# Ledger of designs, part 34: VH-VL binders against q17rb8r558to768

Target 1, 211 residues: q17rb8r558to768
Amino acid sequence: TAELSHLTKNVPIFVCTMAYPTVPCPLHVFEPRYRLMIRRSIQTGTKQFGMCVSDTQNSFADYGCMLQIRNVHFLPDGRSVVDTVGGKRFRVLKRGMKDGYCTADIEYLEDVKVENEDEIKNLRELHDLVYSQACSWFQNLRDRFRSQILQHFGSMPEREENLQAAPNGPAWCWWLLAVLPVDPRYQLSVLSMKSLKERLTKIQHILTYFS
Key: E = the ipSAE of ESMFold2; O = the ipSAE of OpenDDE; V2 = 0.75 times the mean of E and O plus 0.25 times the DockQ between their complexes.

## First folded at step 18 (VH-VL; framework fv_romlusevimab)

Design g03 (at its last look DockQ between E and O 0.03; V2 from the best seeds 0.00; counts 0 for: pae O 10.9 > 2, placed apart)
Fold by ESMFold2, look of step 18:
Structure g03 (fold): chain C 211 residues (1-211), chain A 122 residues (1-122), chain B 108 residues (1-108)
Amino acid sequence: as target 1 above (211 residues)
Amino acid sequence: QVQLVQSGSELKKPGASVKVSCKASGYTFTNYAMNWVRQAPGQGLEWMGWINTWTGNPTYAQGFTGRFVFSLDTSVSTASLQISSLKAEDTAVYYCARDILGATFDNYFDYWGQGTTVTVSS
Amino acid sequence: SYVLTQPPSVSVAPGKTARITCGGNNIGSKSVHWYQQKPGQAPVLVIYYDSDRPSGIPERFSGSNSGNTATLTISGVEAGDEADYYCQVWDSSSDHYVFGGGTKLTVL
């Protein structure tokens, strides 16, 4: 639903980890404040909340990703298992608090479309090169590591014919960023950028390091 | 939280060898590159090269491709610099310094060891 | 190879603004990082990617980079800012990190 997808005021914020568009983000929720936050999102029908990493200066980072709730399962020990998937990226405009959890006014981010035919061609060439590097990296992993990735994250998303169709760019880029535990500042930089070219370049740097 | 703790200062004679260690804590050692930087007395900083802690592959800056060897012991989150056939001009402070993905693009050193003074004297 | 040029020293009165330059051929196309080193201590990162501050570095520290010159600016200079300051880039032609020669900041 479009209305529910475009919440921008007093958005509830879970301060924990990096989340990425299209990537599953399973959560174990034990803190009373976050259990309340999730219950409210279900009761109001929005079924989503923002995810941001912590920040020592501002409590949480200036950029994050919305998580869409797919399922909630309550455990006997008081925890909830929340099955989520990443949606839209956002920039934090204003910070707030509600009943012990953080809130934010936010602005959604989308990639800037490249219109020039030569630039589209160059973008396609870069994409295909980096995608091939990602495939080679994945195929060269030891079987144990590859199996762990498949178990937690699933298969690498297939390449997409129209690189600019989705507002967040190709899904495989976000999958790769989620799988490789690079520095959170680097991850946050990638999340915040609206240029697919820049994102592919940063992904290539990660692949170069990990062979 | 992130700490790089280097081995103690060394006084050596010419022709000897020295091994400077750099023990990392507070982060996953193999996910960040390790660099070595030299500073001779009264001089500026000089980058010596780096080691990829994931692959174990060292890269040496121009001028450091002979008597200098970078190595790792990932079981104790330690990078080491070995200098053989010590000369008086090797007298310097040697730093380890972390970067996120190594010297293959525009990176910076976010954490440094305290430095190890190596003095080579007759 | 790529060379970064810094003035050997800069003097500034307390409370005034210090500007430390880092010259390089087309340095504006590179990202410049800055380190502070006090006597007997390891360097500390104070600016990265031209103008970003790590956590714990006061807002008085700022940076800029255009053309052939990058500049570290310290406003409201305090005695505790006395140190050597180094700029650093990555040189794509050699895959080497390169440091400037350093600038000694004296607060008089």
Scores: ipSAE 0.659, ipTM 0.847, lowest interface PAE 1.3, mean pLDDT 92
Fold by OpenDDE, look of step 18:
Structure g03 (fold): chain C 211 residues (1-211), chain A 122 residues (1-122), chain B 108 residues (1-108)
Amino acid sequence: as target 1 above (211 residues)
Amino acid sequence: QVQLVQSGSELKKPGASVKVSCKASGYTFTNYAMNWVRQAPGQGLEWMGWINTWTGNPTYAQGFTGRFVFSLDTSVSTASLQISSLKAEDTAVYYCARDILGATFDNYFDYWGQGTTVTVSS
Amino acid sequence: SYVLTQPPSVSVAPGKTARITCGGNNIGSKSVHWYQQKPGQAPVLVIYYDSDRPSGIPERFSGSNSGNTATLTISGVEAGDEADYYCQVWDSSSDHYVFGGGTKLTVL
């Protein structure tokens, strides 16, 4: 189980959209190679694979997010509906191929903790400010948009008391990043950041743009 | 039942603009990307590009940049193609066709609109 | 750019088997999809991922793909099968969907 949770070699990669920690990512799988990938993930017991967006220079981006398979619905025609949720972020070290789908050797990303008391205070203030802005943004959305977001991603997670408890920081930041209609390249840049402050700053910038 | 219903035929003069709409029904509009395909009279199918129905981000094929604009009205599950500065060579049937949202694999188009004929004539 | 090559036309007698080819460099490593287009109508997907058949498409329609050639096979051809047929792939190098030139199937 511990080994499965730390899969870093020859990780199957689904090249499609952005995925984020703690964020649900439902998939409709119809490509034969990915049907195979999903089936193998279940059979081997890992029930995990990586999600990356495509890259113009490479087959897929240098950063991605692991997806945990929670449930799979196999359809008679071979397609599957896969219920997944975001796990750990990763950086791609090496790219490969297996039976038509991409693989990668990866290293997991974790946030760098802030230890200085003044910096922690500033981080908290920034966090609270951006969270408020996010709430305001979401509430000001049209009803149809809000409903779609809620249906697809669920409710925005609540604020956390300890901002540095999780290696990926507060969950609401990832939720927000997932629902913001920005270019995947921008989202990818945020995903790759190991500083919560930097992520919050970029998120704030986006919110300002859409306000 | 999945349906893509496009706007009616258009007759335009050179230099004018046209907007073709594609209204989707029978499925969640934002779960599938929308593609545009052109077919000149007596010619084959030509892929023009696609639009992300969630983000609204368009991607244009080579040769379809500048005068061609993809847009969305998600409130009515409608994708639109606008062509400005129309030329005679723009005379064609234009189709909308759906595939999976944001997918970067070798997808196919499972449902098509009925097509919209755009005729550009002086 | 990636190019798909189809014969301009294929003729077949009713009840016989029609084969429409789609040539491309190492096309066997790609997924090929096929569309049927009758005069004045929109294209209809008839084969996807080389050999998979959508619901509602008769079993007479089948597909294969290997090497440099994909093939759409229509057994027991009927008059209603007369149409243009297009193959299609995704080119990862250019990030473009590519169609073949189309093949007109005539039922004699």
Scores: ipSAE 0.000, ipTM 0.513, lowest interface PAE 10.9, mean pLDDT 90
ESMFold2 (binder alone), look of step 18: mean pLDDT 94; pTM 0.955

Design g04 (at its last look DockQ between E and O 0.02; V2 from the best seeds 0.00; counts 0 for: pae O 13.9 > 2, placed apart)
Fold by ESMFold2, look of step 18:
Structure g04 (fold): chain C 211 residues (1-211), chain A 122 residues (1-122), chain B 108 residues (1-108)
Amino acid sequence: as target 1 above (211 residues)
Amino acid sequence: QVQLVQSGSELKKPGASVKVSCKASGYTFENYAMNWVRQAPGQGLEWMGWINTWTGNPTYAQGFTGRFVFSLDTSVSTASLQISSLKAEDTAVYYCARDILGAKFDNYFDYWGQGTTVTVSS
Amino acid sequence: SYVLTQPPSVSVAPGKTARITCGGNNIGSKSVHWYQQKPGQAPVLVIYYDSKRPSGIPERFSGSNSGNTATLTISGVEAGDEADYYCQVWDSSSDHYVFGGGTKLTVL
């Protein structure tokens, strides 16, 4: 089971939407190819698949996020509801195809930790500034937008004591990217970043636009 | 699928005003910035500024802060450029162009309107 | 303000390689985007972020950026490639988008 959680070869890829670490990604599945892909994932015990947005140049994007299957429900109309949550981010190294669905060889991405004391101080200051900006943005949203976000995504995750403990950085960053209506190509760029400083800077740009 | 369709060409006298419209379709209008670019006859492209389609706040490039007004009608996904007190040197093709987050971010113009020729002649 | 310099024209024989340069102070630290404009038409994006191609742009279009020079390279040029080509950056100091002066590509 532990071996299966770190697969990097011939990973099944759902080509649909952006997914982010720690963020729920509920899916409605009716296409035979994806029904097959998900059934295989459950039967083999991996219970995960990659999510990538489509790409005009390469069929699907060069970066994505693994989704962990939490539950599968069948609906009377023939659709399946697949409850997933985002896990590790990845870069696509090689593309493939199996029985109508895409596959990929991938390498997982993790943030590069800063260890210099001055850089850590600067990172903390930037983090706290952008987190405050995000909170202000969320509190100032029109009631309809705030209610929709709370209903679909829940509350903004609490700030974390150790900004660099998680391999993907703070969860609130990913939550925010999931709820902000920015172009998928920009979202994809941010997903690919290994620098928390760069991610926070890009989030700040997005917040400034929508404020 | 994404389209920016501009209003038709205009022939104006000096001192008049003109309004160039740019109607967007195939995407969520408020999620992308709208830029204005002009091209005088025989000249290159000149960025005029942008409007934040989420807030409605315009930003004008240096040299375009007086007679040029950017505006929106989000109910019909339309950005507009109004030029008042037209001068002969305003004769140009005016383009709308979409970007992701406006001129506070390193980006490019992925979709352009077809251009609107404004001719100012006495 | 930040200035991008392009040669006014470039001539290339059919089937050969055209190189269109875009000069700027420390342009290698910026992302460079390129547009093709045919007579009477709107510009069309052909390269973004230095070297990426949008859908529908053939592989013979490529780009590079280092030091003080970005370059648009068109291999196997065709008559249909005759156009004006513009480079564009974002200048963080002014928060302006900046275009180069344009380069007329002639295939002869």
Scores: ipSAE 0.490, ipTM 0.791, lowest interface PAE 2.2, mean pLDDT 91
Fold by OpenDDE, look of step 18:
Structure g04 (fold): chain C 211 residues (1-211), chain A 122 residues (1-122), chain B 108 residues (1-108)
Amino acid sequence: as target 1 above (211 residues)
Amino acid sequence: QVQLVQSGSELKKPGASVKVSCKASGYTFENYAMNWVRQAPGQGLEWMGWINTWTGNPTYAQGFTGRFVFSLDTSVSTASLQISSLKAEDTAVYYCARDILGAKFDNYFDYWGQGTTVTVSS
Amino acid sequence: SYVLTQPPSVSVAPGKTARITCGGNNIGSKSVHWYQQKPGQAPVLVIYYDSKRPSGIPERFSGSNSGNTATLTISGVEAGDEADYYCQVWDSSSDHYVFGGGTKLTVL
């Protein structure tokens, strides 16, 4: 799985919605080009492809997230229901095409670690504050929306002791970003950030807006 | 037994509209995509497009956009083709065709309707 | 657009073998399907995925696909085999299904 995670050349790109690290992204694939893409991904053994939102200028956005295929159900008419989960974030270096679907050369994104003890302390404080705000926001949602979110995305992940253990930071931040009803452009900006502090700050602004 | 039964022959004047229906039976309608194929008199088969029977989303082949509309009535397992602003060149036999079970990459059509003749004449 | 080329007609004597070709650029890398259409009738699938036969299709019908040519072979041709035959592929570049022009098989 580690070797497969280093796919950086001619990565198949599904142009559709936002995807995030650790967040489930179920797909119903019906377009022939993407049906082909999915089957090729399985046959070649990679079981991965990139997810990007559409872009008016460049066909698809400059940033995206890899999706790992966990399971696929092929329907009789060639459609497929695909169970995927978010992996690594990436930046697009070069765009291409293959048999009707988009491809890209990419580089993976990882968070920049904070090493200063004071900065770490401040980051922890900010993290805990925003997490609390997120919890409050979610608890105050209408029952209908809360239920829909839980059904589609599951529960919000818990806080982690080590905020910098994962290259993409805490999982709850991505969960929250996925469920917040904000413009994809804003979500994309957060996805592209390599600073946990910056992401938390952006998330906090959104939470404040919806509070 | 799988069956696709299409509506009867149509005679229309130029500028009129026609709706051809294709009723499916003997299988789960929503599990298989439906295609439309045209055949002009004395000519070959021409793929017009397909409709996703789950989502209802149509995809039209090049040359079949605008005047051609695919639709569904899932309650009666029926796919329909509507042609508006009919022209003489629309005179043809129209077929509905089901995609196959278990297609890997390139689908094929395992069951066909009997065809519907549409004649456009002044 | 992807194009499939078939001979307009093929003639064969009863009991002999008919071969109908379908040409296309690198068609060997695609899956080719074949349909039989008798006059006044709808097409019937006779070969799928190059060489597979649907249930109910006689063993006399076989298919092959390599390089730039797919071939439908009908051994021991019978009068009832007289029909038009169409090859078909899916073109991934255009997301279109493509049919050949059709071949009229005449049994002499």
Scores: ipSAE 0.000, ipTM 0.519, lowest interface PAE 13.9, mean pLDDT 91
ESMFold2 (binder alone), look of step 18: mean pLDDT 94; pTM 0.960

Design g05 (at its last look DockQ between E and O 0.71; V2 from the best seeds 0.56)
Fold by ESMFold2, look of step 18:
Structure g05 (fold): chain C 211 residues (1-211), chain A 122 residues (1-122), chain B 108 residues (1-108)
Amino acid sequence: as target 1 above (211 residues)
Amino acid sequence: QVQLVQSGSELKKPGASVKVSCKASGYTFENYAMNWVRQAPGQGLEWMGWINTWTGNPTYAQGFTGRFVFSLDTSVSTASLQISSLKAEDTAVYYCARDILGATWDNYFDYWGQGTTVTVSS
Amino acid sequence: SYVLTQPPSVSVAPGKTARITCGGNNIGSKSVHWYQQKPGQAPVLVIYYDSKRPSGIPERFSGSNSGNTATLTISGVEAGDEADYYCQVWDSSSDHYVFGGGTKLTVL
């Protein structure tokens, strides 16, 4: 699409935290470089920038998630509250800098669809098993912890009838990754996956550990 | 900064017991698995098993299901290895090593303790 | 159970390339991790997932894995690279981590 072509070169990168498709990512922006970056994205009408976690070898990780700006609110102290939600996942191809903030040339990621009937059946079975495990985990949480998740992240998204309809797979998978306290390297591994089967398997590992 | 600091060397007689501790700092202790690795003098590394720091459930490699006990004190971010009924062949350096989510998938040990030498001699 | 085989020693001249192998049945389908252990010290991760370097490990260290052999490659070998090197995998059939027997790298 024109969107993909338009936003694949010199994409502005906010280096801060892990972001996931469909998951809200509210930001408090106070650094002049990022205030400039946000202003430019609004002025050009793109209303998007990439989010990557920091990387000790490079300045930021090789994978990230685009954030769609929904609203910007200016505070009296000069900070901005930027209301965003995760969009497309990407791989970093080349790194750059512009006026103090990072940029990247990127390649968008989407799931490879499974077409074999037996594999689709196995994928459905795995999905339903892991979804049930996630629901059980959430129900077994103490009320205070569950309430904190609901307050900060909202309810777990409903399961989807067509598992492969969305380019990034089911939304509940990303919600779960956002609420579970897993090492960023593991989170990045899941973010980079183009196989729903692999993603579900990795999520199952997390649920098994914390259950 | 992630650090795993182990207790000091031990000299024991056969039949005694020993407890090796591994104190973690610089990360949320309960979010990462803890492994134990043995290295006998002049020998290679031998994985002994791991403990789930969230649940407290240990898993032992074959050959380590008897006299070896993994335990936790999460209030001080410490994992411990207890060896009972010590034998001369238990003489080794014992390491704690951290991984992500334990031995249920393809993973590696990113941080190691400095090792604790246990010597069992009459 | 699953067995990893390493040569007991490898000798290499300074500035040359060392190759340390780790053999195993169908090891190319597994993720291989490598550790360096200097005398009297704890092991240190130098390669993970076949070919990735943790922070602080020079680009001279690289890895590959295919078929029945994984290889740790150290180019431009320095005296400070003299150590024992261990490969490690996870064996899905036992849910065990498995180490190779170790390879002593001598720089002469």
Scores: ipSAE 0.624, ipTM 0.833, lowest interface PAE 1.3, mean pLDDT 91
Fold by OpenDDE, look of step 18:
Structure g05 (fold): chain C 211 residues (1-211), chain A 122 residues (1-122), chain B 108 residues (1-108)
Amino acid sequence: as target 1 above (211 residues)
Amino acid sequence: QVQLVQSGSELKKPGASVKVSCKASGYTFENYAMNWVRQAPGQGLEWMGWINTWTGNPTYAQGFTGRFVFSLDTSVSTASLQISSLKAEDTAVYYCARDILGATWDNYFDYWGQGTTVTVSS
Amino acid sequence: SYVLTQPPSVSVAPGKTARITCGGNNIGSKSVHWYQQKPGQAPVLVIYYDSKRPSGIPERFSGSNSGNTATLTISGVEAGDEADYYCQVWDSSSDHYVFGGGTKLTVL
């Protein structure tokens, strides 16, 4: 529900890997602290928690992505397999701790809209160019890598007519960011961007490197 | 653990050629660009250029074109620097340094080789 | 070409705070990275993106960047901190990585 999506205080944080809007993120949870976190998320009805990578200066990165729990399979030994999908991006305002797992006060990130007609046109052109490059990159991958990506992340989302309809921009950009074999630090920089143009530019750089 | 291990010290005469190798381990070699940095005796660090480990394409900094050649052997996760027609001024320590996507973006070098001393003397 | 300017040397007593500056035109708009090089050793990344510390680097090391000056700060300086320190940026105009001239930190 919309109300549940506005959790901004004492958000439980899973410190592990990168997560992205609309991208599935399956988890195998075996640590007691995270098992507790998942159970509480379900019991309270939020069915959400934040995902952040580790940080060298802090316990976890300044930016992350909310994960929506779609399904949980509890195993007899206490472990769980959790089916999650990426929701809203966030910036960390304050860090905390609760019963062994990290928490955060957060603010959600949304893209800044471009209003100038010329800029919109340029953005569209850039978008279409990078999308084409992405498709080419993916098609030229070795079969085994392509198959692994498809199995884990699914197919690349289609282009959208309105690039600014969603607060996080086109879904295919996040899909691509998730599957590109780049350092998480670089991925994190892209996740934190509120400009679609900037994200597309970085993505294009990545694609250029791997082409 | 990420490691860059370079070849041993070299003593060469002017006009000769030298090849310095940098073997990477502990990460996927092709996912990170490789930079080369020179340091003359008692001098500072000087960026020489980088090589795309995915495509094999080298880019040379100004002043390092012609006699300097970057190359790869991806089968053994190794980057190499070859210097031809060696001069006395080529005497320096040469470092390989890992970069995420090369010089086309605002990045840093998070891991360095131990350096290779090249001495050019008649 | 873009130029980074560092003082040739800085001296500090043990336990005190050392500050090493890196000057550059509008360097505050760039990302500055710092490397430590001890005698006879390879450089080691100590600060990246102005103020971030790599894993294994002590909290004593910090960085800032604004205006025309970036600063590496080492609090509670130890004898083991004696080294050369280099700042580094990427110059978009030339598409080159640029190093400062280096600063020798002496622990008195």
Scores: ipSAE 0.399, ipTM 0.787, lowest interface PAE 1.2, mean pLDDT 93
ESMFold2 (binder alone), look of step 18: mean pLDDT 94; pTM 0.955

Design g06 (at its last look DockQ between E and O 0.03; V2 from the best seeds 0.00; counts 0 for: pae O 7.8 > 2, placed apart)
Fold by OpenDDE, look of step 18:
Structure g06 (fold): chain C 211 residues (1-211), chain A 122 residues (1-122), chain B 108 residues (1-108)
Amino acid sequence: as target 1 above (211 residues)
Amino acid sequence: QVQLVQSGSELKKPGASVKVSCKASGYTFENYAMNWVRQAPGQGLEWMGWINTWTGNPTYAQGFTGRFVFSLDTSVSTASLQISSLKAEDTAVYYCARDILGAQFDNYFDYWGQGTTVTVSS
Amino acid sequence: SYVLTQPPSVSVAPGKTARITCGGNNIGSKSVHWYQQKPGQAPVLVIYYDSKRPSGIPERFSGSNSGNTATLTISGVEAGDEADYYCQVWDSSSDHYVFGGGTKLTVL
């Protein structure tokens, strides 16, 4: 699994929507090129591919998220229902093509750790504040929207004691980013950030706007 | 253990017909496509086409239409190749080979039958 | 139709490295699979998707694919490696599987 997690060359790219670390991303694959891609990913054993949003200038965005295939149901007509979950974030270094679908050479993104005690304290305070705001926002949503979010994404993850334990930071931040009704360009900017502080700040701005 | 077992050698006269069988075992027959590959004496491998074991639909490669017929007997997990109006040039070893979903995808042949020699001679 | 070109024969001394090439127009954009066929036997898959080894295939077997050439590499060649080797691809334009002409590997 470690070897597979370091796939960085000629990574197949699904160009569709935003994906985020730890966030489930169910897919209904019907296009031939992506049916092929999914089959190859399974047959080669990687069971991974990249997800990127479309970009008018470069075909697909410069940043994306790896998706881990958890389960696949192949239908007799060639379509597939794919159960995936977000893994590592990545930056695109080089774009390519293979049998009709996009590929990329990539580098993985990880958060830069804060080591100063004062900065850690401030980060914790900001984190707790934004988390509370997120909870408030979610609770104040209309019942219809709340139910839809819960059905599709599940419940918001709990706060973590160690904010820097995971290379992508707290899971609830990605969950929230996935459910917030913002433009993909804005979501993409947050996805590309290697600073938890910066992500929290952006998220806070969004929450403020929608509160 | 996955196995593909083919029928025995055949000696036929020109104009006759032959049916080669390939019995699969060790896996769910309907979940994998079956291919046929021809190899003339001293020659290379030549893909003949494939049959969808789920739908029963055959697809023939260029040059293998008309006299060649793929069929299934799913009750016994068997694929068959029938060649009619045999010619001397049909003399070859015929292989069945399994892949995932047939030639509609970029696949490989992970299991092969042992081959069936068909000799056409006057 | 898509065409794969292999050298008819390659000779190598025991313990040395054999390289068998498979040429095709922009073959690097395709996935190449390799089969070993010993005399009187059925083909056996030795490499799939350019560089992946099936279970049971020795690490001596490796594959690469770029540009217009795919290569099967057999390091530390043994007498038992003497066989015909075939490359194979899928042609998306015709939905055909295509084999190379095959390469006879002789161990001297």
Scores: ipSAE 0.015, ipTM 0.558, lowest interface PAE 7.8, mean pLDDT 92
Fold by ESMFold2, look of step 18:
Structure g06 (fold): chain C 211 residues (1-211), chain A 122 residues (1-122), chain B 108 residues (1-108)
Amino acid sequence: as target 1 above (211 residues)
Amino acid sequence: QVQLVQSGSELKKPGASVKVSCKASGYTFENYAMNWVRQAPGQGLEWMGWINTWTGNPTYAQGFTGRFVFSLDTSVSTASLQISSLKAEDTAVYYCARDILGAQFDNYFDYWGQGTTVTVSS
Amino acid sequence: SYVLTQPPSVSVAPGKTARITCGGNNIGSKSVHWYQQKPGQAPVLVIYYDSKRPSGIPERFSGSNSGNTATLTISGVEAGDEADYYCQVWDSSSDHYVFGGGTKLTVL
């Protein structure tokens, strides 16, 4: 019942892994504090919580992604399987705690649109180059690795005609970040970016290393 | 706990070869680049190049393309530096150092091996 | 080949502030990283991306970078800070990492 745009105060935070806009994030939940957090999210009707990676100095990172709960399954062994998908990215403004789980006041992030015609052309050229590089990388993977990616993350999203239509930029960029095993600090820096050009450049560095 | 543990010190004669190993633990070896850094006695740090641990492709800094060879054994999370036709000028401490994604942008070395002293004397 | 210039030595009294400079053409457009090396030991990262501090490094270590000069600042200097300090950048023209010549910090 709660709107995602209204959830910015005392947002419940799952401290675990990287999550990205549009990317499924299946979770296996054992810990009582997170079972409580998820139950509360369902009972209040918000059906969402923030996901952040841990941070040595601040308990959890300064940036994260909201996860929308699609479904919850209870397993016989006492685990819960929570089916989620990534929504809006956010910056942490203030940290808190409630009943053993973390909370945060947050502000949502959106890409800054490029308006200059020459810059739009250059952005399109960069996008097409990096997208082609991503496709080549995926096609050159051994079948075992490709199958593991497809099983856990699904297919790479198709390129989008309007690169700047979505507030978080093209979906394929986030899929790629979810799939590639780069250091979390680097992943987090890309998550925090409001410039599609900068994001594409960082993705290109990742692809170059793993190709 | 990320650790880079290097092989022990070596005393060699000119013309011999030496292999310095760097064994990584506490992280996924193939996901981080490995660099080699030389420090001659009383001198500063000198970057020798890096090896892409995912592809196995080495990149050598200017002046290190000949007698210096970077290699990997990913089955034991080990990077190696081999120096052939040793010269007295090769006397130095050799360090391995890890970075994220290699020498393609403004990168830094977050973890270092303890260093391996190679002494070349007749 | 891109060159980083550091003073050979800096002396500072205990409890005072040490400033170690790293000069380079337009170094302010680059990200500067700093390493501490004590005698007989491996270098240790103390500052990265101009001003960020890895875990375990005291808050009295800080960094800045603008114009042609990057600076490592150590406030409240202790005897245990005696070491050689190196700055390092990435040079985009060569795809090389470049170290400064090093600065020996002496605590009186």
Scores: ipSAE 0.745, ipTM 0.877, lowest interface PAE 0.9, mean pLDDT 92
ESMFold2 (binder alone), look of step 18: mean pLDDT 94; pTM 0.959

